# VH-VL binders against c7peq0, part 6

Target 1, 252 residues: c7peq0
Amino acid sequence: MHNKIYNSFIDRKAKGIKSFAVLIDPDKVNPADIADLAAKCTAAKVDYIFLGGSLVITNHLDECVQQFKTLCDIPVVLFPGSPSQVSRYADALLYLSVISGRNPELLIGQHVLSAPAVKKSGLEVISTGYVLIDGGAPTTVSYISNTTPIPSDKDDIAMCTAMAGEMLGMKVVFMDAGSGARKPITESMISRVASQVSAPIIVGGGIRDAEKAYLNCKAGADIIVVGNAIEKETSLIKEMADAVHAAAPVLK

## First folded at step 1 (VH-VL)

Design d1 (framework fv_duvortuxizumab)
Fold by ESMFold2-Fast, scan of step 1:
Structure d1 (fold): chain C 252 residues (1-252), chain A 121 residues (1-121), chain B 106 residues (1-106)
Amino acid sequence: as target 1 above (252 residues)
Amino acid sequence: QVTLRESGPALVKPTQTLTLTCTFSGFSLSTSGVGVGWIRQPPGKALEWLAHIYWDDDKRYNPALKSRLTISKDTSKNQVFLTMTNMDPVDTATYYCAHSYYDSSGYFDYWGQGTTVTVSS
Amino acid sequence: ENVLTQSPATLSVTPGEKATITCRASQSVSYMHWYQQKPGQAPRLLIYDASNRATGVPSRFSGSGSGTDHTLTISSLEAEDAATYYCQQRSNWPLTFGQGTKLEIK
């Protein structure tokens, strides 16, 4: 139903269960590889498939969503880079407001333009406070959006930004170092944010190994999302999923 | 000041079980994010990671040796233990324990001096 | 496992020269770490997370690289730098070390 995916975020967080998401860019993935990728995600017990990217063509998005929905039972959640990245076949949409920046188009402007199409799609909409953190390299998001990321060592700025987003009614906090990040978000920053917000916290960008995924979960991340590392080494899917799930196993 | 020191038998016979103790100061394994690992080095050879234990009792083992290794801790005594079964002459090495923090990407910032274990009849 | 191969195995250099040690990983490594080990001593952390210098480490030591290729550079070598150098990764479990590079000062 309407809140199925968001309710899964809330319920899993309440139980201390950590979730692993694989991020796939529809413009970069070879359609011939999707069946193998879906099988690997299923075998690894991946919790969510995030589909999206900064420069996605919408006609490719529908095809990609439908392939994953046909090949596996893992929920497909849209991680859109623009108002046009909407597919009615997905399970939910992360409706991103880039609260770390001061670009009014990314705070609300593009949302005003996309709202009729989003409503017509029938998708579950999850309001998301997107906090872009400096990952040591310019990202497509920071370049295309002309948005300045929060410095990687300014834990209090990230904390206050996430708190403000939550107080403004955003259901989820997404802390992202961005695609192509040279380094992930620090455990200290995640811990500082987690200490002040109750909303589910998604953490992504620059996570290239299972230990970092595990430590981010121990710091307070509820959902770990990985894209670039998985795209280069699909064998990492199982290793990372196992580490995330081990961070807070169900006690019964 | 962070310090670690390994202790255990210098000589072990083939098939016996080795138990090593790492005693440390300057940090606590009750502190969130803290971990201690064991690394060995045979004479003239490379470093080989054996096992790691975290503050929350999460344990990691080198798959090549997992069936032979047990890592445990006594947080109140600031000690970490490594037990290795069925010792063989090829296990002759200097054994180190080392500290890491949760903000690390698996690097070891402080090391013990090492304890040498010789396996011979 | 992610196998780390160092080159060269042995390097002989004159004081004041620059030494470059390469670590090649069989799989991509986000964060390479480097250690210095002198005979009879425990390893000492030099570089962590590819390019960050550990506390107390002289500025002549630097790290660089990404993906499968990582490099430790020692500029203006001193006699005290004679040691074996190891790279280490934990982008994949199990944690692995390179085979080591022995640096001899002439």
Scores: ipSAE 0.000, ipTM 0.437, lowest interface PAE 15.3, mean pLDDT 86

Design d10 (framework fv_duvortuxizumab)
Fold by ESMFold2-Fast, scan of step 1:
Structure d10 (fold): chain C 252 residues (1-252), chain A 118 residues (1-118), chain B 106 residues (1-106)
Amino acid sequence: as target 1 above (252 residues)
Amino acid sequence: QVTLRESGPALVKPTQTLTLTCTFSGFSLSTSGVGVGWIRQPPGKALEWLAHIYSDDDKRYNPALKSRLTISKDTSKNQVFLTMTNMDPVDTATYYCATEWLGYFDYWGQGTTVTVSS
Amino acid sequence: ENVLTQSPATLSVTPGEKATITCRASQSVSDMHWYQQKPGQAPRLLIYDASNRATGVPSRFSGSGSGTDHTLTISSLEAEDAATYYCQQYYSWPLTFGQGTKLEIK
């Protein structure tokens, strides 16, 4: 199994280097805009392109992955909302287990169904403890996952959930308020989780400005992922990337 | 139904600190995602967003005024407060509090008029 | 900051006519919100996320647009529609409003 992308997560974390990821939904992006988007990501020194979405209605994933791989050198990491969101042309797959919920299909059931296709794809598989945090609105993520998100102010529940995920062998913790989240995850919660886990921490959902991205990094996030704000205004890519790259880790 | 009501002094002298209170009913700040914001409108001029606060105490400020503004809440009393330091005649305005949901303001108080003069 | 410029500043129309108010953003905005404010009253939400009507808003109000140009259209105007209309974005911080368009019904 390849570990190139996972090793980049842990190596960058060990050096105190913060990473910025742009989340792109293949069903929402106009194919004509991909070249401009890829150029902006390259110019901004974006570290990862996350491709995926909770509700994939049309089959554009393969084409989208191939376009990004042709147009830029930024690693493409799949952020799948369903078993159908697999493309052999990507660099890695975040293999999400929704550990914040009690739905056995999202803990292991759907993984059993997708495993043959994932293995056949040859993708690097990064086991990911996905912790859904209440972002203040019904989101596609919370609706599709059919699980209760952790309340936004229950820092210790999020911390214990992430610790359990790490102890069960998850390589990465992903704290997500969800696409379209009205409010992002608090620095308090990120700091509480970061104080108890060694795994790389990805934080996303509701991040609308460079200051919040920077403060999340200071709190202990290792990778900041932004989707909705970028879908609305691609000029934010450079501002957010710069803020993330400027951040130094908080002493634990 | 959701209701909000602003209260505070009608007259403030230059250099003084203004404190406004927003008292609300019909919702709880413990409701995930709901925020309460402050918007002002000088006589005959446009609306200007000042600050907002969420149930988890996450706060956002207008960068142009951030050094002068403090937003806080008292959950037990269903109140949100805005403090603005070093008042100037240009700060004369009607001040509104409003619920914020997904970036828009859906319920507004009636407004309280603050005049800054000596 | 994302500067919103409304035009026209003042618009006079007769009952039954159609009014179109434009809002130009200095940065592209996918979601634009619109408010109505009558003299002595607080603003009232009319349209959110470009085209959705708020609760209780008559069907004659509609919003459209994307990118830097957005419009609020009021068809079949009534005397009660005389007000100042404001656009507002929440795409980037800080939240910003347009300068307002005063609609007079003669």
Scores: ipSAE 0.000, ipTM 0.412, lowest interface PAE 17.3, mean pLDDT 84

Design d2 (framework fv_duvortuxizumab)
Fold by ESMFold2-Fast, scan of step 1:
Structure d2 (fold): chain C 252 residues (1-252), chain A 121 residues (1-121), chain B 106 residues (1-106)
Amino acid sequence: as target 1 above (252 residues)
Amino acid sequence: QVTLRESGPALVKPTQTLTLTCTFSGFSLSTSGMGVGWIRQPPGKALEWLAHIYWDDDKRYNPALKSRLTISKDTSKNQVFLTMTNMDPVDTATYYCARIEYYGSGSYDYWGQGTTVTVSS
Amino acid sequence: ENVLTQSPATLSVTPGEKATITCRASQSVSSMHWYQQKPGQAPRLLIYDASNRATGVPSRFSGSGSGTDHTLTISSLEAEDAATYYCQQYSSYPLTFGQGTKLEIK
């Protein structure tokens, strides 16, 4: 009936509201710490909890999703590294096609195999054009995806890739340097992409401080995703959320 | 050519409010990505960032001085203003306005000549 | 705040020599800029984002570095290079400047 999460992306973008998402890897988070983490996200007014990881060694996804759904009201969105990272208890699934690379399995192949299970799950599916950008060192994402990222200074290649994804019907563009990236995506590249696409733009990877989150929003990102820095210091959740929310439109 | 020029009083008494004007040409704050900031330099000391304002009226202040500072703009006149309340002798400095581009490096690429403000009874 | 410390505080060099100025940040810097200020003048942008020369800046000026340590190098110094040089970070608010390095040409 409703594309609730996707509609929230579109509605917030139309109003110029910037969103902050915390990325949590179910295999790295200690279950005993989830209650504290959920409380911190709630206090900081985090907009979305992204759950997923490139390498899911142990299957604790359902447990993690249900814990967050019980402990807070923040929407839980799956950010899967593979088709096996599906939980019916989440609010939505980012259905990633890695359009920056030329691996047919990541463009469509794995989607063909996962589609029946995804449909049966009843999850809201958000088609996502995933654009992997070089973060200065191999990350789990770049290694697992087995694709070459777009060079960090090739703004026009990223722009054309995102435009193609939008024209092929993808609802969201996700620009990712990868968890643990040495260098975040430049404001120049985000701005170039934002100038040519109307779809909500998610930006993540290598964001280590509140100022960079703010600058990415000013460049045209609609949703900022942070994982690695938060894993190292959870006090950053409030600072980054505040910075993202402060990048609201001119008339606010 | 891009030019910026500061104007304001040369002498301010303690507790008074200072208002500075930056008038510029060669660019517009109606252009996406454009901004103007204020930096001051006390005699013989380092540069200190005060505030900046972007084309979309987004404002950033140095937290140490935020309660005293107000930055504003008049896009149609190519002007940016800085107001600082409760002036003190330690605020004696040369005040510069400079252009900053948001989508670029965030460097201050063109500077005004500076206006000297002395706070003295 | 991210405190920037420059070294040396003063440097005296003969024309034709090379000068190296270092800026050390208390926190990692993703965007470091360098400015030149001649006596009685406003600062002028020399280098942005660690290594890029600003428009009109001679090729003898170069910048390098990442993280907490950045360097400005001036090769084949000329008399006109006598100035105070400042580093500036744009990685966290408030924006901060180094204390300056005064370069004197003998």
Scores: ipSAE 0.000, ipTM 0.427, lowest interface PAE 17.2, mean pLDDT 85

Design d3 (framework fv_duvortuxizumab)
Fold by ESMFold2-Fast, scan of step 1:
Structure d3 (fold): chain C 252 residues (1-252), chain A 121 residues (1-121), chain B 106 residues (1-106)
Amino acid sequence: as target 1 above (252 residues)
Amino acid sequence: QVTLRESGPALVKPTQTLTLTCTFSGFSLSTYGVGVGWIRQPPGKALEWLAHIYWNDDKRYNPALKSRLTISKDTSKNQVFLTMTNMDPVDTATYYCAHRLDYGDYEFDYWGQGTTVTVSS
Amino acid sequence: ENVLTQSPATLSVTPGEKATITCRASQSISYMHWYQQKPGQAPRLLIYDASNLATGVPSRFSGSGSGTDHTLTISSLEAEDAATYYCQQGSSYPFTFGQGTKLEIK
């Protein structure tokens, strides 16, 4: 196993550099559009391509990973809907434990079953404390994971959950309102979590414009991930990447 | 040009509720990214942030005082209000309202002149 | 909360000298701002996001630092600079201010 991608997360956070990730659902993207999408991500200086989704089927994942790896140099990080969604061609795997919920299968059970395959894949494994936040309506994630999200206004519950995840050895905290969220996570909640957690913080779900991406970075997010909005309007890639990168402190 | 001005009672008795008004011009609290905060300063002491309200009605409170504070706005009148319950002599301070533009680079770029509130029997 | 500690608490300098004020945060931050407050006046923004000079602020003021340690420098002190200076972090709620540094001109 290698720690190249994780080390990039912690190094960039230490320097105050904000990162932008584009989330691609292999089941929703048209293979014919991948070359154009990769070119747009490269031109916009996207930092990471996250591949995954709750309903991703195995045959599309490998094909999609390989296409992005051949078409651009941006690191490809798996954001799996289950611990079994593994492609050895990616640069890293976010090994999600849904710590916001009380489903033992999502805390550790499915991980036990997938661990031999994950190890054999040779992927860099990044243990990730996944914190599902209520986005205003049930999401695909909450239905598929069969877990209750933290209420959107319970900043201290999200903070304590993230702290516990970090103390249990999770390398990264992922705060997610979920795909299709009606509302994004508040700056208050992000700031509250950031005040007590040293691990890199990924924030996603419901982010529809560049200004919200910027505000989330100012609140303490280290990596902003956007999927649904870009799926509907790819010109947002450049706008959001620029906003995220602009949120970093002035570099000497 | 951005201007803010605080108004409210100069004298409050212990246990009473304080209500302060911030009236502003030169910006709208319906504009995306814009917010207004309240900061206080006891005589000879440091600045203490109390609360903030954003264009979308999102509200943030200092946890040390959250149970006593309510921030609200009337966007049509260009006003932001701060209500503080159960006033105590230690709450004697100059209270400022300040503009915050979350989009852009400034945190508190324009301040009101401050209004002095004395809590005594 | 992220506690900001300023040093020194008081500083006495002669006009034309350099003044340096430091602010140490208990947690790493990306948004340290500096304010000047003269007696009877509201605070005035001097430096935002560690090193950016606010509009209308003289070029002799500068900010530097990253992470937990930030510094405000006044390169050629003038009599009008006598004031209390505060650092403030905007990285986490609650927003916090340092205890202040009183700059006295001899």
Scores: ipSAE 0.000, ipTM 0.386, lowest interface PAE 19.0, mean pLDDT 84

Design d4 (framework fv_duvortuxizumab)
Fold by ESMFold2-Fast, scan of step 1:
Structure d4 (fold): chain C 252 residues (1-252), chain A 120 residues (1-120), chain B 106 residues (1-106)
Amino acid sequence: as target 1 above (252 residues)
Amino acid sequence: QVTLRESGPALVKPTQTLTLTCTFSGFSLTTSGVGVGWIRQPPGKALEWLAHIDWDDDKRYNPALKSRLTISKDTSKNQVFLTMTNMDPVDTATYYCARMGYSYGPFDYWGQGTTVTVSS
Amino acid sequence: ENVLTQSPATLSVTPGEKATITCRASQSVDYMHWYQQKPGQAPRLLIYGASNRATGVPSRFSGSGSGTDHTLTISSLEAEDAATYYCQQYYSTPYTFGQGTKLEIK
């Protein structure tokens, strides 16, 4: 029903199955390339299409969602730059609360304003504890305004933040080094978080090769999301999907 | 030992295109987390960031100048290039290339700078 | 854009004194960097990520602060410290610098 996508996250995690998501920014993708991209994702057995990132000037979101929905059967999950940037045609919305920061607008304020529209859209809403980790590079202003990333080597701060988010009712933890990250999140940090939370863990930012995707899964990530590297070389879609799917689960 | 050195024309006429080369040693732009940026400083004024290129070919530009700027690299030759179109006397400045370090993105090593004067 | 405002614009101190230079950001920054530039020379990194000292930088240089307010402190000033000092944020593009603080040694 309202939990189809979230249930797929928890069911796959319970079975030790690792998931691969391709992140696409509707404002940056060339519409002419979508059919080829959808075909490559299907051939590679990509598990989720994440749509979002930096939606600013023009609203191409609905068109992009509809194109993917008509061209493939992969679930489309919104990863919005703000809670107000939604498309009713998607399968689910990651309703991001930036719990690594102290900006009340990003914790709850913008959500209060968007909630009636989100409910009317009929979207499956997945409460997401978004934990921004320092990737050595700037991220989208909408995510980091009045917030500071957790330092890349402060594993216990990330762990405690994720635990607090889970205890406050967040269904998913999203660890993100951010778009343009110079360094991905360390396996040490992923492992520390995974050791203390039961919620599905999404990890993204700075992942450039199949080996890192694999090692992140071994460390305890349940869903690996990749955007920048895929945009530069779409052949990486299959390599990364294969590596993620091949990862044996970490001993619990 | 990390070194960077800028090269290019000392004099450019208005409306021309400026091309600058940064040649470096002691590091590789294939190393994860490393990048090179361009910063300029007009005589007696503050530093202004222009553009940046990372080890993974991610490019960023100062929005105020984006339409005029192109940054590129040749990692096999340890070179980074900056082109700036439609030069104006106000663009007269010392142009620096600098390495962006791994942690927190500081410009940790700088070239000596190359002075570009825009006049007829 | 994140505007960085430094104060004071100029500072005159005697050798052995302490100098404090402030950088105020229009948006919160926790990864402020500080550079030293002597006349005719390229800038030199002093402090990165608010409080980390760069390699080869004397211990008398220190950085502190978070959010919108950051400071560079130079204890026991030496004649060689006469320079212009710049703060820089790496929180968002465009990466911006302060207008500079000129430090003169009497």
Scores: ipSAE 0.000, ipTM 0.394, lowest interface PAE 19.0, mean pLDDT 84

Design d5 (framework fv_duvortuxizumab)
Fold by ESMFold2-Fast, scan of step 1:
Structure d5 (fold): chain C 252 residues (1-252), chain A 123 residues (1-123), chain B 106 residues (1-106)
Amino acid sequence: as target 1 above (252 residues)
Amino acid sequence: QVTLRESGPALVKPTQTLTLTCTFSGFSLSTSGVAVGWIRQPPGKALEWLAHIYWDDEKRYNPALKSRLTISKDTSKNQVFLTMTNMDPVDTATYYCAHTGYDFWSGYYSDYWGQGTTVTVSS
Amino acid sequence: ENVLTQSPATLSVTPGEKATITCRASQSVSYMHWYQQKPGQAPRLLIYDTSNRATGVPSRFSGSGSGTDHTLTISSLEAEDAATYYCQQWSSYPLTFGQGTKLEIK
């Protein structure tokens, strides 16, 4: 099925089911730990494995994708950091356009470079409006991506940016505080965005405990993605997955 | 505002271990997104990346030299250390430490460099 | 590893002329960075993320490119621009530098 992963996003959203994704950077994960990590994700009922990062070469990516697909049945979704981060063995690709910034390379330039390889891969492509929010780390994403993140308290700017992305045809909105964020996106901002968009909303960056994951879901996030915190403490996978799954509408 | 300075021995004998210290000011290696790297340059040759250490204590090494390299930090003293084992005359170079931002979208670049410290390996 | 090959190896130009230095990558590079190194000095960042000038870098320096082909352009060269220039990528691990281009002002 061509749109299997995207259809799972919209179907789960329509039912009020919240999803938990684990973000793994292939260059940062120890290969010896992958089997244990996959087993923990399976036991915790993790909904998606997001695989990506900035420091990945194609041969490492393919190997990592295939390891996860061999070791567990959780869908593997690419979260690419460069045009070379394409693996035909994955289930889908989040085709990110950084709509919060004004860097043409991140709006469309990298996509032009990757399009032939993506088309040839046969991957399910999920157009994603990526909205970068200031995570309280002034030097992270704005410092080296040459894009200005939306200030953490400018809910209306984030809302208008997400609305524009949806109106331009983006299938998913990804709100990210960025790699190494000191603080996660506020529930106020998530709620404001959720009030104006119908697309599935992915929220990530700076989420370090189960309560914040739960509160983000209650605010309107459909998919919670966590990377750095679980890299440091894998026991958090179960706690966060449980909190996300518990945030179904019936609990309100 | 941002300054880095390398220190260490000017002369090292073959087979010995080199230890270099990078002392910095104007930033904290506890700040999210910040990293410090080591780059070397043999006389008249190109720049060669050695290692990086990140705000979250994650470490990356040049695969060609990984077995010989250890990078570490003391955040309270604003210092980053590099140790390189089994030194050889071909390791004679100027060694630089540099401030580097990190982001999964754009990769790494070094915006502030130390002056470099010259290490000569000979008997 | 992604091998960066710079061309030319040495470039000799007169003040006021334009210099173009190319960096060809063995694999696609999303963002290229460029450094200037004067004799006896540490490298200095000139261009980051392909086309952005670092703080204090004169407007005559510009970067462009995509995929495997990236370029550093210096318009209206000045005597102080005599240096070795290096490209650098981190679009794929490990971080690599080009071999350098020596710019001589006649």
Scores: ipSAE 0.000, ipTM 0.408, lowest interface PAE 17.1, mean pLDDT 84

Design d6 (framework fv_duvortuxizumab)
Fold by ESMFold2-Fast, scan of step 1:
Structure d6 (fold): chain C 252 residues (1-252), chain A 119 residues (1-119), chain B 106 residues (1-106)
Amino acid sequence: as target 1 above (252 residues)
Amino acid sequence: QVTLRESGPALVKPTQTLTLTCTFSGFSLSTEGVGVGWIRQPPGKALEWLAHIYWDDDKRYNPALKSRLTISKDTSKNQVFLTMTNMDPVDTATYYCARLYEDYAMDYWGQGTTVTVSS
Amino acid sequence: ENVLTQSPATLSVTPGEKATITCRASQSVGYMHWYQQKPGQAPRLLIYDASNRATGVPSRFSGSGSGTDHTLTISSLEAEDAATYYCQQYDNWPYTFGQGTKLEIK
């Protein structure tokens, strides 16, 4: 095992560099479109490809990982719906603990069962405090896990949850409004969390345009993840990547 | 200790099908995370990855060989098989099997079996 | 495909000297492995994941690098180190090897 991807998160954060990630659901993407999608991500200078979704089938995941790794050199990071659904071919795994909820299976139970397989996979494991925020619509994670998201206006609850996750040893904090969110996470909430945690902050869900991606970066997000909007219009990849990168200082 | 050994025909005629067997000991392909790969080396040339199979029956083939390859396993007999169709003189090489384990490295290799393709 | 280019193609050194072999990838690599192959023998794993020495490999062998540039260094060459050395990436499918660097001890 190695810390290549996690080190890139903390090094970029330390320099004030903002990162853009494209979220691909292996179950939704057409395999014939992957080459074009990989080329667009490369041209736009996308920093990470997040692969994942609820109930991802292992065969689809492995094929998708291998295609992206063959077609471009952007790191592939797994964002699984379950800790047991992993591909040994990816660069890293976000090992999600749903700390916003009270389901012991999502806090530690599934991890106990999957740990031997994850260890043997050789994947870089990035412990992730996953904070689900109410995006105005139920998510597959909420439905199958029966977890209640933090209300969208309860900035202090999100802040305290993220702080607790960091103190318990989570390497990154992931604030997610969820797939199909009607509304994205507010700049106010991101700012409150960023003011109290040093861990890299990933923000996703409901981000529909470049302006919101930029504002989230200015509020303190380190990595912006976009999925649904890009599934509908891949030309947004370049616009969003540019906006995210514009929030960082110019490197010489 | 881990050992692997390749076996198969030393001579194959053009257009024939080659079948190679890798027999191993010291590990099981029922163990999570373990795989076996096939690599070949033509005389005086570099190593070339052919195919691999993992404990969960995940299989991958080198695209350059255009579906000429089939890999399979018999976990109970500690064997992995490679079949390669439509052999050509350029396929003359030493064929190796190797274990894939920590960080997908090939940590133990068989001695290799030499296959000559000629009329 | 990720093309690995090794330099130099051939290296001749005397015992006790240092040898450095470079592997340059056309795409960034997460897993880079190094193998040693002596004439008539199967390859042997030396270094896995850029910098980790395999079990039983002498401390004089070390690996370094990240991204597209990786290096294998042998700090104090011995006669038994005469071999061809290969880099191999296990990250971009299809998996590829470098063309090899032949190390001769004179």
Scores: ipSAE 0.000, ipTM 0.432, lowest interface PAE 17.3, mean pLDDT 86

